# Designs tried in a protein design chat: VHH binders against q9xw16. Part 182

Target 1, 132 residues: q9xw16
Amino acid sequence: MSGWNAYIDTMTAAAPSIKRCAIVGAADGSVWARTEADNVFKASEEELKTFVALFNDVTQVPAKGADIEGVHYVVPRTEESLIFGKKENTGFFAVKTKSAVLIAVYEGPNEVAAQVRKAVESMQTYLNNAGY
Short names: E, the ipSAE of ESMFold2; O, the ipSAE of OpenDDE; V2, 0.75 times the mean of E and O plus 0.25 times the DockQ between their complexes.

## First folded at step 15 (VHH)

Design wc60 (framework vhh_gocatamig_d2)
Fold by ESMFold2-Fast, scan of step 15:
Structure wc60 (fold): chain B 132 residues (1-132), chain A 120 residues (1-120)
Amino acid sequence: as target 1 above (132 residues)
Amino acid sequence: EVQLVESGGGLVQPGGSLTLSCAASGFTFDDYAMGWYRQAPGKKRELVAGIGSGGDTVYMDSVKGRFTISRDNAKNSVYLQMNSLRAEDTAVYYCAAPKEPPEGYGFDYWGQGTLVTVSS
């Protein structure tokens, strides 16, 4: 349990359709905090290292997609500090801050996705302002 | 203006095949993934298949091995080849594209849809 888990709780409270999420180090994908127990975020350290490296050039990501928790997602497009993916009724948003990457996996339609994106971008802004 | 025009739907017997086509215009097609969604009566709209700008594909588990998504960047077109069709594949099928930044949550633009009916 870390102090960073308070930020996980804040994001999941803001967007209840987030099924699992994590805050990981931008340099190496090391887990700082994640959802636990019945909602445990199960990405391996090797997968997370590969995932955070996608932020080195987000323009390449729509060509190849992205893997989170052993699930492959199509990536429709990216923005400078944002990667999002889709598969069936699930999706993810990942945003990069100075020192961290926030990853939220959700289930639901685009209306739900909008709330999830808002929650992770709000946290991205907060952490950047806090120097992370 | 993003425009997506589907064709190829129809009535087919179980075990049959159909090819759906989508002509896209009004955006930078080559830079984006494209998708096919479907909505059956009483069901939620679901992503059936997606194809990345480089040809990477994702499929709904129930159609994997039966459906093939492809794209032709020279024609700004996306295709869904549907084989071994089942009654549960009956739905309106929609071609879909993402919104341009700064908006977007996945595949946000939809075509008019094309009806696929699988029955005897």
Scores: ipSAE 0.753, ipTM 0.890, lowest interface PAE 1.0, mean pLDDT 90

Design wc7 (framework vhh_gocatamig_d2)
Fold by ESMFold2-Fast, scan of step 15:
Structure wc7 (fold): chain B 132 residues (1-132), chain A 120 residues (1-120)
Amino acid sequence: as target 1 above (132 residues)
Amino acid sequence: EVQLVESGGGLVQPGGSLTLSCAASGFTFDDYALAWYRQAPGKKRELVAGIGHGGDTVYMDSVKGRFTISRDNAKNSVYLQMNSLRAEDTAVYYCAAPKEPPEGYGFDYWGQGTLVTVSS
């Protein structure tokens, strides 16, 4: 267990439709915290290293999509510090802070996605203000 | 001012084929992914297929191998080729595009839809 798991708990409490999430290092994709047990976030270290590198040029991501937990998502568009994807009834939001990338995988329609994006962006703001 | 106009829907027998077309305007077509959604009576909207501007694709499991999504950036158009159609494919099909930053949660703009009916 780490202190970083408190931030995971905060995000999942704010948006209960988050099925799995993680906080990883922006430079290398190293896992700082993730959901475990029945909600274990199953991305490999190699997949996460590849994923965080997408933030080096987000404009290329909609051309190729993104892989999280072995699932390929179409990426509709990106913002400088935001990548989000869709597949069937699932999706994800990933936001970059100064030192971290927050990834949340959810299930549900756009109304649910709005709540998940809000939770992830609130944590992004908090961590940036804390120097992370 | 995003506009999406679908065409190509109709009545077809099981095992048949149909091609849907969508003409898009009012956004930077080449920078975004585009998608086809469908909604059957009494069911929620579901993502059938998506395509990135470089040709990367994603498909709903039940249509993989039967449907093919493609795009023509020069014409600002996206297509859905549907083969081996089944009664369960009966739905209104919508072309979809993302909202411009900073808004949006996925594919948030829809066209008017085109009805596909698969019956004998």
Scores: ipSAE 0.682, ipTM 0.852, lowest interface PAE 1.2, mean pLDDT 88

Design wc8 (framework vhh_gocatamig_d2)
Fold by ESMFold2-Fast, scan of step 15:
Structure wc8 (fold): chain B 132 residues (1-132), chain A 120 residues (1-120)
Amino acid sequence: as target 1 above (132 residues)
Amino acid sequence: EVQLVESGGGLVQPGGSLTLSCAASGFTFDDYALAWYRQAPGKKRELVAGIGSSGDTVYMDSVKGRFTISRDNAKNSVYLQMNSLRAEDTAVYYCAAPKEPPEGYGFDYWGQGTLVTVSS
């Protein structure tokens, strides 16, 4: 199996409110690693290809929202390398590195979201520094 | 200064209707998504409906088909039309907007809220 699974474990340990997450290729949305079994990340490669293309112009994303695992999220706003969304009591953070996109789906209020954002941004920094 | 002012709450019988209004100021209204949250007694605050900058919408499953969110960018306003109200819809309803980068985790500014009571 790929060594990328260790990074999935690191993120979920840092923020236990993450329900599902994945590391995918920034160019094509190919899955490098994801959560499995009872918390399997269920997005298709076609959906992920569409999702990672949103980072080509993040300013357009709040107009249309974003789809992850067949669920449509409203996107409040974006940053250069960050897209986040909300639906009911669920949300996601997605951050782009040089060659990857990290996606974490969580459940809980904004105080929980703060821990999830911190976990994905820490991993984003680590991977960028490692040349990914 | 971001300011959100809600109105339109009240007491209504089951099956009734209300329209909530939110007047927003202090940010570039047209660029951001906006939302309605609610908090029922003894429960956590939850997203009821959201609307993107060009009208894309998201609804809580229990209100889909009964509630309609809309926005009027010329008036800097967002609305929630609530039809076929149920006792379970009783809550304080909050208009919400995101914080500007780099802070924030979702819809981080909320107004004072407007109480909706569905009871006979």
Scores: ipSAE 0.712, ipTM 0.871, lowest interface PAE 1.0, mean pLDDT 89

Design wc9 (framework vhh_gocatamig_d2; at its last look DockQ between E and O 0.93; V2 from the best seeds 0.83)
Fold by ESMFold2, look of step 16:
Structure wc9 (fold): chain B 132 residues (1-132), chain A 120 residues (1-120)
Amino acid sequence: as target 1 above (132 residues)
Amino acid sequence: EVQLVESGGGLVQPGGSLTLSCAASGFTFDDYALAWYRQAPGKKRELVAGIGSGSDTVYMDSVKGRFTISRDNAKNSVYLQMNSLRAEDTAVYYCAAPKEPPEGYGFDYWGQGTLVTVSS
């Protein structure tokens, strides 16, 4: 999927505290685009398949947490199209669009988390409006 | 209104143990994860342990194997059992909870904290 890397660049520019991120298919977790080079987003195909399936019933996620890139996060609570997790001074935000899941991994305090959530949700809105 | 009240802090010798408690009210306790954070002098607040609404737990690496987080939903309470305490565990410990949807970014509510001092 030519050009999906531009959306990665947009999210990382909007929230520089994002360390790694990816756009993956909502049905199967296939990677459409991800951060590369020094900070490659390294989740396995099996892990991503399991991860995107969490959106099939978000109410179950706080009971068991979530795994991304081999790291286990506690999930404080969820929303219909939003899962976020915490581990030490790191976290993630993930949102679902019509056909994709956007995942951003960050480091930093709560003010950083707010920037990351805004960046990911802004892209969620954009992709939904574009039919994705 | 959300309230989180920590207790159980105190002075303890290295190698000793303490149990911290947090009484929670004002939200749907059973459905949410809860956490303990700490803040040492001159350092940033850090997540020590989290507990999911089920059996899931997360620990910072330096406390894994020494600290155990637990919850009692009947009492709306969260606990932190701290064993093999070290001087570097000295900090104010905070109980934390998420905001109700659609707001929040993590663990956004905090108690007043309870001081743990580990010293000879």
Scores: ipSAE 0.676, ipTM 0.873, lowest interface PAE 1.3, mean pLDDT 91
Fold by OpenDDE, look of step 16:
Structure wc9 (fold): chain B 132 residues (1-132), chain A 120 residues (1-120)
Amino acid sequence: as target 1 above (132 residues)
Amino acid sequence: EVQLVESGGGLVQPGGSLTLSCAASGFTFDDYALAWYRQAPGKKRELVAGIGSGSDTVYMDSVKGRFTISRDNAKNSVYLQMNSLRAEDTAVYYCAAPKEPPEGYGFDYWGQGTLVTVSS
């Protein structure tokens, strides 16, 4: 778990607008690492299990939205390994790797979202190359 | 080319109502969520309401119960019914749509906006 925390730190460092972040198992939503302390990622296991299952058919997600940490987001669109959502001045990016889902919840105006996506996708690429 | 054309803005008194319309073109309308944003003078543009490709909706807290977003896929249109308008609702309202893959990070296309002024 401690090793995965380093990846959380890398993503949050790359995008300061990220408030909470988690790395979870793609198969079952089990938490491998998450932000702690003042920025605890608070999604339940049941919620994460439901969330990671969204990647089984991303085409349906824009119709239903997505829930993270009890918050409902509208999902503008999706890609095969990418789901993102918006609510007020907040949003999230979630990307799927070979075995994990990376989730980053951010806060700020729309322009900060680009940096969040880059941070998460960079980690996605890194982990994929590493076999995860 | 993506086109978003807002209409329906104007001057209204506090407590009044207004309906905004947005005609969209240039993308696969039915597949994407749409949104309304607003920007008041000196403030950042903020998401007012979003509607999924289905009936899913999201609102900012300050407009819940007052505003209703809806869409008509047959008309490629999205609407914002605004009731019980307040002075703080004064802003330029923008219709918003996402870019198609692989680009985009939210709602990336914007119309030119329509001004809503709530004043006595």
Scores: ipSAE 0.914, ipTM 0.956, lowest interface PAE 0.5, mean pLDDT 96
Fold by ESMFold2-Fast, scan of step 15:
Structure wc9 (fold): chain B 132 residues (1-132), chain A 120 residues (1-120)
Amino acid sequence: as target 1 above (132 residues)
Amino acid sequence: EVQLVESGGGLVQPGGSLTLSCAASGFTFDDYALAWYRQAPGKKRELVAGIGSGSDTVYMDSVKGRFTISRDNAKNSVYLQMNSLRAEDTAVYYCAAPKEPPEGYGFDYWGQGTLVTVSS
């Protein structure tokens, strides 16, 4: 679990439009790594615990939306291990691995969102293959 | 084939009201969130309001309290009720829907748009 910040750096380098991101425990939402300083990921521990629990039944999420950093997002639809949301010109992608949830908040149009989704899913594949 | 057809745009005076309608076809309407976007001259398109499959809603801060999004699953329709309209609300309004899995990045299908002009 040491060096998890390197994965944050990898994702933000792959998709510079990511404004803030985090890697959290899938079971409890505990923060393993997150962006800091001017790009600090601001979600509370309580909010993250609630958020990761959404992956227990992703089919219910489009009906309720999702909250990240105190911002409520509409969730257009979900996939087995993917939740994504939209609010004004911002959005997020969240993917679940065996033991982690990766959350990336971005700003920009659908062209930007495509790059962010690719970066997050590439990391999801990498971590699953590494046993996380 | 996904089709979104907007109607209800027009010219209205400041403080007036207008209702936009969107008829959707070609996808599983009930399972997805739907949205209204707008694009003002010289600006990028932005999400004005979204409605979840269970009627959860989200609004752009500048329209909250003035606009109401709603859906009628039996008619495959989504609506935007706009009250207390301002000159800054002048834009082409687009109905939007997500692509079905496994692709998509948000609201990826858009209609042709309907023009709303708020002017005295």
Scores: ipSAE 0.771, ipTM 0.894, lowest interface PAE 0.9, mean pLDDT 90
ESMFold2 (binder alone), look of step 16: mean pLDDT 79; pTM 0.791

## First folded at step 16 (VHH)

Design gc1 (framework vhh_8ghr_2; at its last look DockQ between E and O 0.75; V2 from the best seeds 0.00; counts 0 for: pae E 3.9 > 2)
Fold by OpenDDE, look of step 16:
Structure gc1 (fold): chain B 132 residues (1-132), chain A 123 residues (1-123)
Amino acid sequence: as target 1 above (132 residues)
Amino acid sequence: EVQLVESGGGLVQPGGSLRLSCAASGFTFSDRYAIGWVRRAPGKGEELVARIWGSGEYTSYADSVKGRFTISADISKNTAYLQMNSLRVEDTAVYYCARAYPPIPEGDYFDYWGQGTLVTVSS
């Protein structure tokens, strides 16, 4: 198992509403780590390549939304290193570090979103401080 | 299969220089990995000498080698290097290159190691 799985475990532990999670390369969308077993993150390589490229110009993302695991999410707004989306009682948070994109897909009421965001942003900060 | 192969070790006089190479195969140098040089001196434990993350934007050195050693990587060759200048007798050790993941509070973890190359600094 990849050493990056430790960071997946940390995020999922910090936010139990996270159903699936992945760490991918910011440059090419390659999967570095992901949730597995009963909570397999199933985004395709092609999809992830397209997804990480959204960070090249986040201003255009709200107009077209974002696709993860074959699901289309509405993106209300974006920040320079943050893309989040919603679909019914589900959503995702994606944050960009220097070298990686952290993606967390969650399920639950809107109130759980704050905890999910905090989890991925905390990891974002940690990795950035470590040079990633 | 992941493999790391060190080269460049040998006998050198104090004050001399050596350049070690670490040729990697089975994976490509990328931002997901770090390459570290770890040395084991006779009668001593392992010491992380230098580490490089990604394409070289983040490097770290042991205090004992700062200003004398330089770690680098050539992505096109999938090879990492350790330039060792102003060598001292206490630098004598077997030098290993190893692949690592990002640091966690518990420390650095290396999952693959080379066979090592002997560096002997002696008058």
Scores: ipSAE 0.086, ipTM 0.519, lowest interface PAE 2.5, mean pLDDT 90
Fold by ESMFold2, look of step 16:
Structure gc1 (fold): chain B 132 residues (1-132), chain A 123 residues (1-123)
Amino acid sequence: as target 1 above (132 residues)
Amino acid sequence: EVQLVESGGGLVQPGGSLRLSCAASGFTFSDRYAIGWVRRAPGKGEELVARIWGSGEYTSYADSVKGRFTISADISKNTAYLQMNSLRVEDTAVYYCARAYPPIPEGDYFDYWGQGTLVTVSS
């Protein structure tokens, strides 16, 4: 078992409504770990390179939206290290750490979205404190 | 395959110095991985003595070795080093180079280990 895959397991356990998630390198979008099997996170490294670059200027993202796994999301809001995307009854949260971007794709209402956000932000804080 | 190969161990008197090397293959030193030096003495558990990450920008040390040991990396050679100065009898151990990650709830996680190199500090 890869050492980064333990962090995927921690995040999905913290918010079971997460359908798919990944940890990718902030500089290049390389996949460090992702959900697998029936819930494989299917974004290509080329798509992920474009996605992580959105964090270079999050203020421009709401006007453009964001693509992940070939799906286009409306981005109603961003914060310096967070992008929230929404499409119908699905969405994603992405957060940036010092070295990585954590991406979680979910389904459900606003209460579910809040739980997913809390899970990814908790992991963001943990990794930042560890120097990642 | 991922491999880590240590060298530089040996017998040294208290107060002496050794330099350990860890040559890595099958992965590249990067922001993704930490490299640590872990030691095991007879009858004791594992102790992470030094760690380097962030492509060499970040280091940490166990209190037992601070000021005496220095970890470094040569990214172009994919090699980490442990400079061990002012050695003491209690530094006697097998020293392993290992690929490391941020701690999991049960402690530090290491997924690949070198063969180990013996350091004996004795009068």
Scores: ipSAE 0.233, ipTM 0.578, lowest interface PAE 3.9, mean pLDDT 88
ESMFold2 (binder alone), look of step 16: mean pLDDT 81; pTM 0.823

Design gc2 (framework vhh_8ghr_2; at its last look DockQ between E and O 0.73; V2 from the best seeds 0.00; counts 0 for: pae E 6.0 > 2)
Fold by ESMFold2, look of step 16:
Structure gc2 (fold): chain B 132 residues (1-132), chain A 123 residues (1-123)
Amino acid sequence: as target 1 above (132 residues)
Amino acid sequence: EVQLVESGGGLVQPGGSLRLSCAASGFTFSDRYGIGWVRRAPGKGEELVARIWGSGEYTSYADSVKGRFTISADISKNTAYLQMNSLRVEDTAVYYCARGYPPIPEGDYFDYWGQGTLVTVSS
């Protein structure tokens, strides 16, 4: 097992609306940790390599959207280290740290989305401050 | 396969120095992984002596060795080092290197361990 799973647990506890999430390497999309069992995060390694490369130029992402777990999301919002994707009653937030990308997939309305964003950005700050 | 191989242990007098090496294969010291040195003395449990992570940028030490031991890494050789100075009899132990993760409030975890190298400090 991976000691990175403690960070998965921290994010899911902070925002229970997160249904699946992962921590992946920012350079190559390799999975460091993910939700398992009943909430398996099912993105392929090839898909994750493409996904993390979106952070190379986030300004291009709203025009084309983003794919994760075989699902295509509209991307109404990006920031230099954040991508927000939306599809119907589901969405994701992804944030980049120095070494990793944190991905959280959730269900629910705008109130829930804010909670999810706060959870991933809090972890982003923690990992950045720790050198990750 | 992931392997960690310690070397550099031996017999040394109190006040002396040794440099331990931990050569890694099957993974790269990087932003994802770090290296810890853990020692086990006769009749005692394990003590985490030093840790290095963040591609060598971050270190931490047990209070018992602060100011005497220095951990470092050479990424190009995929090797971590423990420089042990001002050695004392109580530093006598088998020293293991282990692959680890960043420090967290919930504790530490090491998933792969070397075979250990014996350090004996005696007159």
Scores: ipSAE 0.042, ipTM 0.405, lowest interface PAE 6.0, mean pLDDT 86
Fold by OpenDDE, look of step 16:
Structure gc2 (fold): chain B 132 residues (1-132), chain A 123 residues (1-123)
Amino acid sequence: as target 1 above (132 residues)
Amino acid sequence: EVQLVESGGGLVQPGGSLRLSCAASGFTFSDRYGIGWVRRAPGKGEELVARIWGSGEYTSYADSVKGRFTISADISKNTAYLQMNSLRVEDTAVYYCARGYPPIPEGDYFDYWGQGTLVTVSS
């Protein structure tokens, strides 16, 4: 078990609508921690490498969307360190820290998105303050 | 297999200096991990002496060693260092290097430890 699993647990506890979650390296998309068992985060290494690279120029992401776990999401807009997408009753929030990208995939009505975003951004703030 | 090997310990007089090394194998220094130096003095508990993370950009020190000790890392050598200056008798301890993660409210978490190296400060 990776020590990073504690942060996965914290995010998933804060937002029950999160179905799958991962912490990956911002530089290469390597998986540091992820949900497992019944909620395995299944993105491939190549997919994650491509995904984290989106943060190099977030302005281009809305035009092409983003792929996670083989699913294509529409990205309405982006922020400097935030990419979020939607597909029907699902979506994702991805935030970038100095060293990591936190990805949370959720399922539910649009109302749950706010809680998911808060959970991920709270972790983002925590890690940034810790130098990560 | 993850392994950490400390070296550089020994006997030194008060006011002297030592440089400890922590050679890591089985993993590479990266933003995914931190490295900490933890010491255990005779009859005392463990004390986190210094920590480095964020690819070496961030460092922290115990108040007891601030201004005297410096932690660093050479990524090319996959080795962390602890430069110990102005050593005091109370710095006598076994010094361990350990691989760690970002701190949590419950405290620091380290999953792999070296065998330790003895530092003895005595006149």
Scores: ipSAE 0.565, ipTM 0.783, lowest interface PAE 0.8, mean pLDDT 93
ESMFold2 (binder alone), look of step 16: mean pLDDT 80; pTM 0.813

Design gc3 (framework vhh_8ghr_2; at its last look DockQ between E and O 0.76; V2 from the best seeds 0.00; counts 0 for: pae E 5.0 > 2)
Fold by OpenDDE, look of step 16:
Structure gc3 (fold): chain B 132 residues (1-132), chain A 123 residues (1-123)
Amino acid sequence: as target 1 above (132 residues)
Amino acid sequence: EVQLVESGGGLVQPGGSLRLSCAASGFTFSDRYAIHWVRRAPGKGEELVARIWGSGEYTSYADSVKGRFTISADISKNTAYLQMNSLRVEDTAVYYCARGYPPIPEGDYFDYWGQGTLVTVSS
C-alpha cells in the first residue's frame, strides 16, 4: 500500500460525502492512491490520462464536460487548478498540485459540495506548501 | 522488483568528504516518491539524514547535517546522491537509502530500503 493512502484517508475523513477518491500523477494520470474496498475508485488509466490532460487548457472543459469512471459530468466552469462537475445528485472535484491531481467523487445534495471542495482544496494547499 | 543499492562508503578522516550513491531499479524517480538517506550509528537508533523528491524541488535535512550534507538526484541515471562534507566522528554510521513519500504529520514512511553502506570517520 502506498504512503499516499494517508492523504486519501484525510480527505475522506474531512468530507463524509466523498464516495470515491484518488490521487494521480498530473503528467500521466498514473494512480498513486485510491479508495478501495467498498468504495473502489474505478477510473481506467486511459481515462485518467485524458482527464489530467484537461488541465492543459481548462477553458475548453465546460464545453465538452469531463468523464470519470465512465460517467459523464457537466462542468459548469473551471479554474486554473480546479475542475468540478455535476450529474444529478453526484459530482466531483479535481484539483491540481505541482505534480498531482486529487479527485474526489461525491454523492448528495448540492449543499455537501462545499465541504468536499474544502477537503480537496485543503489537501491541495498542504501539498503545494510541501512542494508537491 | 524494486531495489535500492548504496555505494560510496568508506574510511575518511575528520574534515574529509564522501559522496554516497543510491542506484534505484524497478521504479523510476518521479514526483510520486521521495528518496531518503537514513543512518544508523553503532548502538544508536535510526536517524533521518536527508530526503529529496522529484527533480529536487523538495529537500530537507536533519539539523545535525545541515550545511554539511547535500542530497541530490540524477533522474537520467535513476540515482540519488549524498554529498557529505566536513565529516565528523559522530557521522560514523551505516547509511541507507530508502524510498518514501511526502511528509505527513504522523511521520515518514518507507517501503523499500537498500542494504546500506558503511561510513567510518576516524583520525
Scores: ipSAE 0.371, ipTM 0.689, lowest interface PAE 1.4, mean pLDDT 92
Fold by ESMFold2, look of step 16:
Structure gc3 (fold): chain B 132 residues (1-132), chain A 123 residues (1-123)
Amino acid sequence: as target 1 above (132 residues)
Amino acid sequence: EVQLVESGGGLVQPGGSLRLSCAASGFTFSDRYAIHWVRRAPGKGEELVARIWGSGEYTSYADSVKGRFTISADISKNTAYLQMNSLRVEDTAVYYCARGYPPIPEGDYFDYWGQGTLVTVSS
């Protein structure tokens, strides 16, 4: 297994409401690590390539929404390096680092979403400081 | 199969220069991996000498070699280099190229190592 799996474990431990999670290359959407076994993150590389390209201009994303794992999400807001997607009682946060995109899919109410966001942004900061 | 092959070691006098090469195969240089130069002298533990990552954009060095050694990469050749200038007797060691990742709480994690190349600095 890749040494990137430790970072998946860190994020899921920090926010247990994360159901599935992945670290993918920002340039091409290639999967560096993901949740496995009963919680496999199952987006295709084709879908992930399209998804990471959304970060080329996040201001365009609210008009289009975003797809991950074959699910279409409404994107009510973005920030320079963050996309938040929502569908019914589920959602995702995705953040971009220098070389990667971190994706966390969660279930639950708005209070849960705040904890998920904090977990992914904390990891974003750590990886950026390490040059990743 | 992932392989790392070092070359460029040898005997040199103090103050001299050498350039080490690390040719990678079985994976390509990318933002995902870091390439490290690690050295081991007899009876001493390993010392991380230099690191390059971000497809060659980022580097870092041990304090003992700053200003004397330069790590670089040629992505098109899938090869990393260590330019070693102003060599000293204490630089004598076997130099290894290793593939790694961002540090984890237990320390650095390297999953593949080359076989090493000997650098001897003596009069």
Scores: ipSAE 0.140, ipTM 0.507, lowest interface PAE 5.0, mean pLDDT 87
ESMFold2 (binder alone), look of step 16: mean pLDDT 82; pTM 0.826

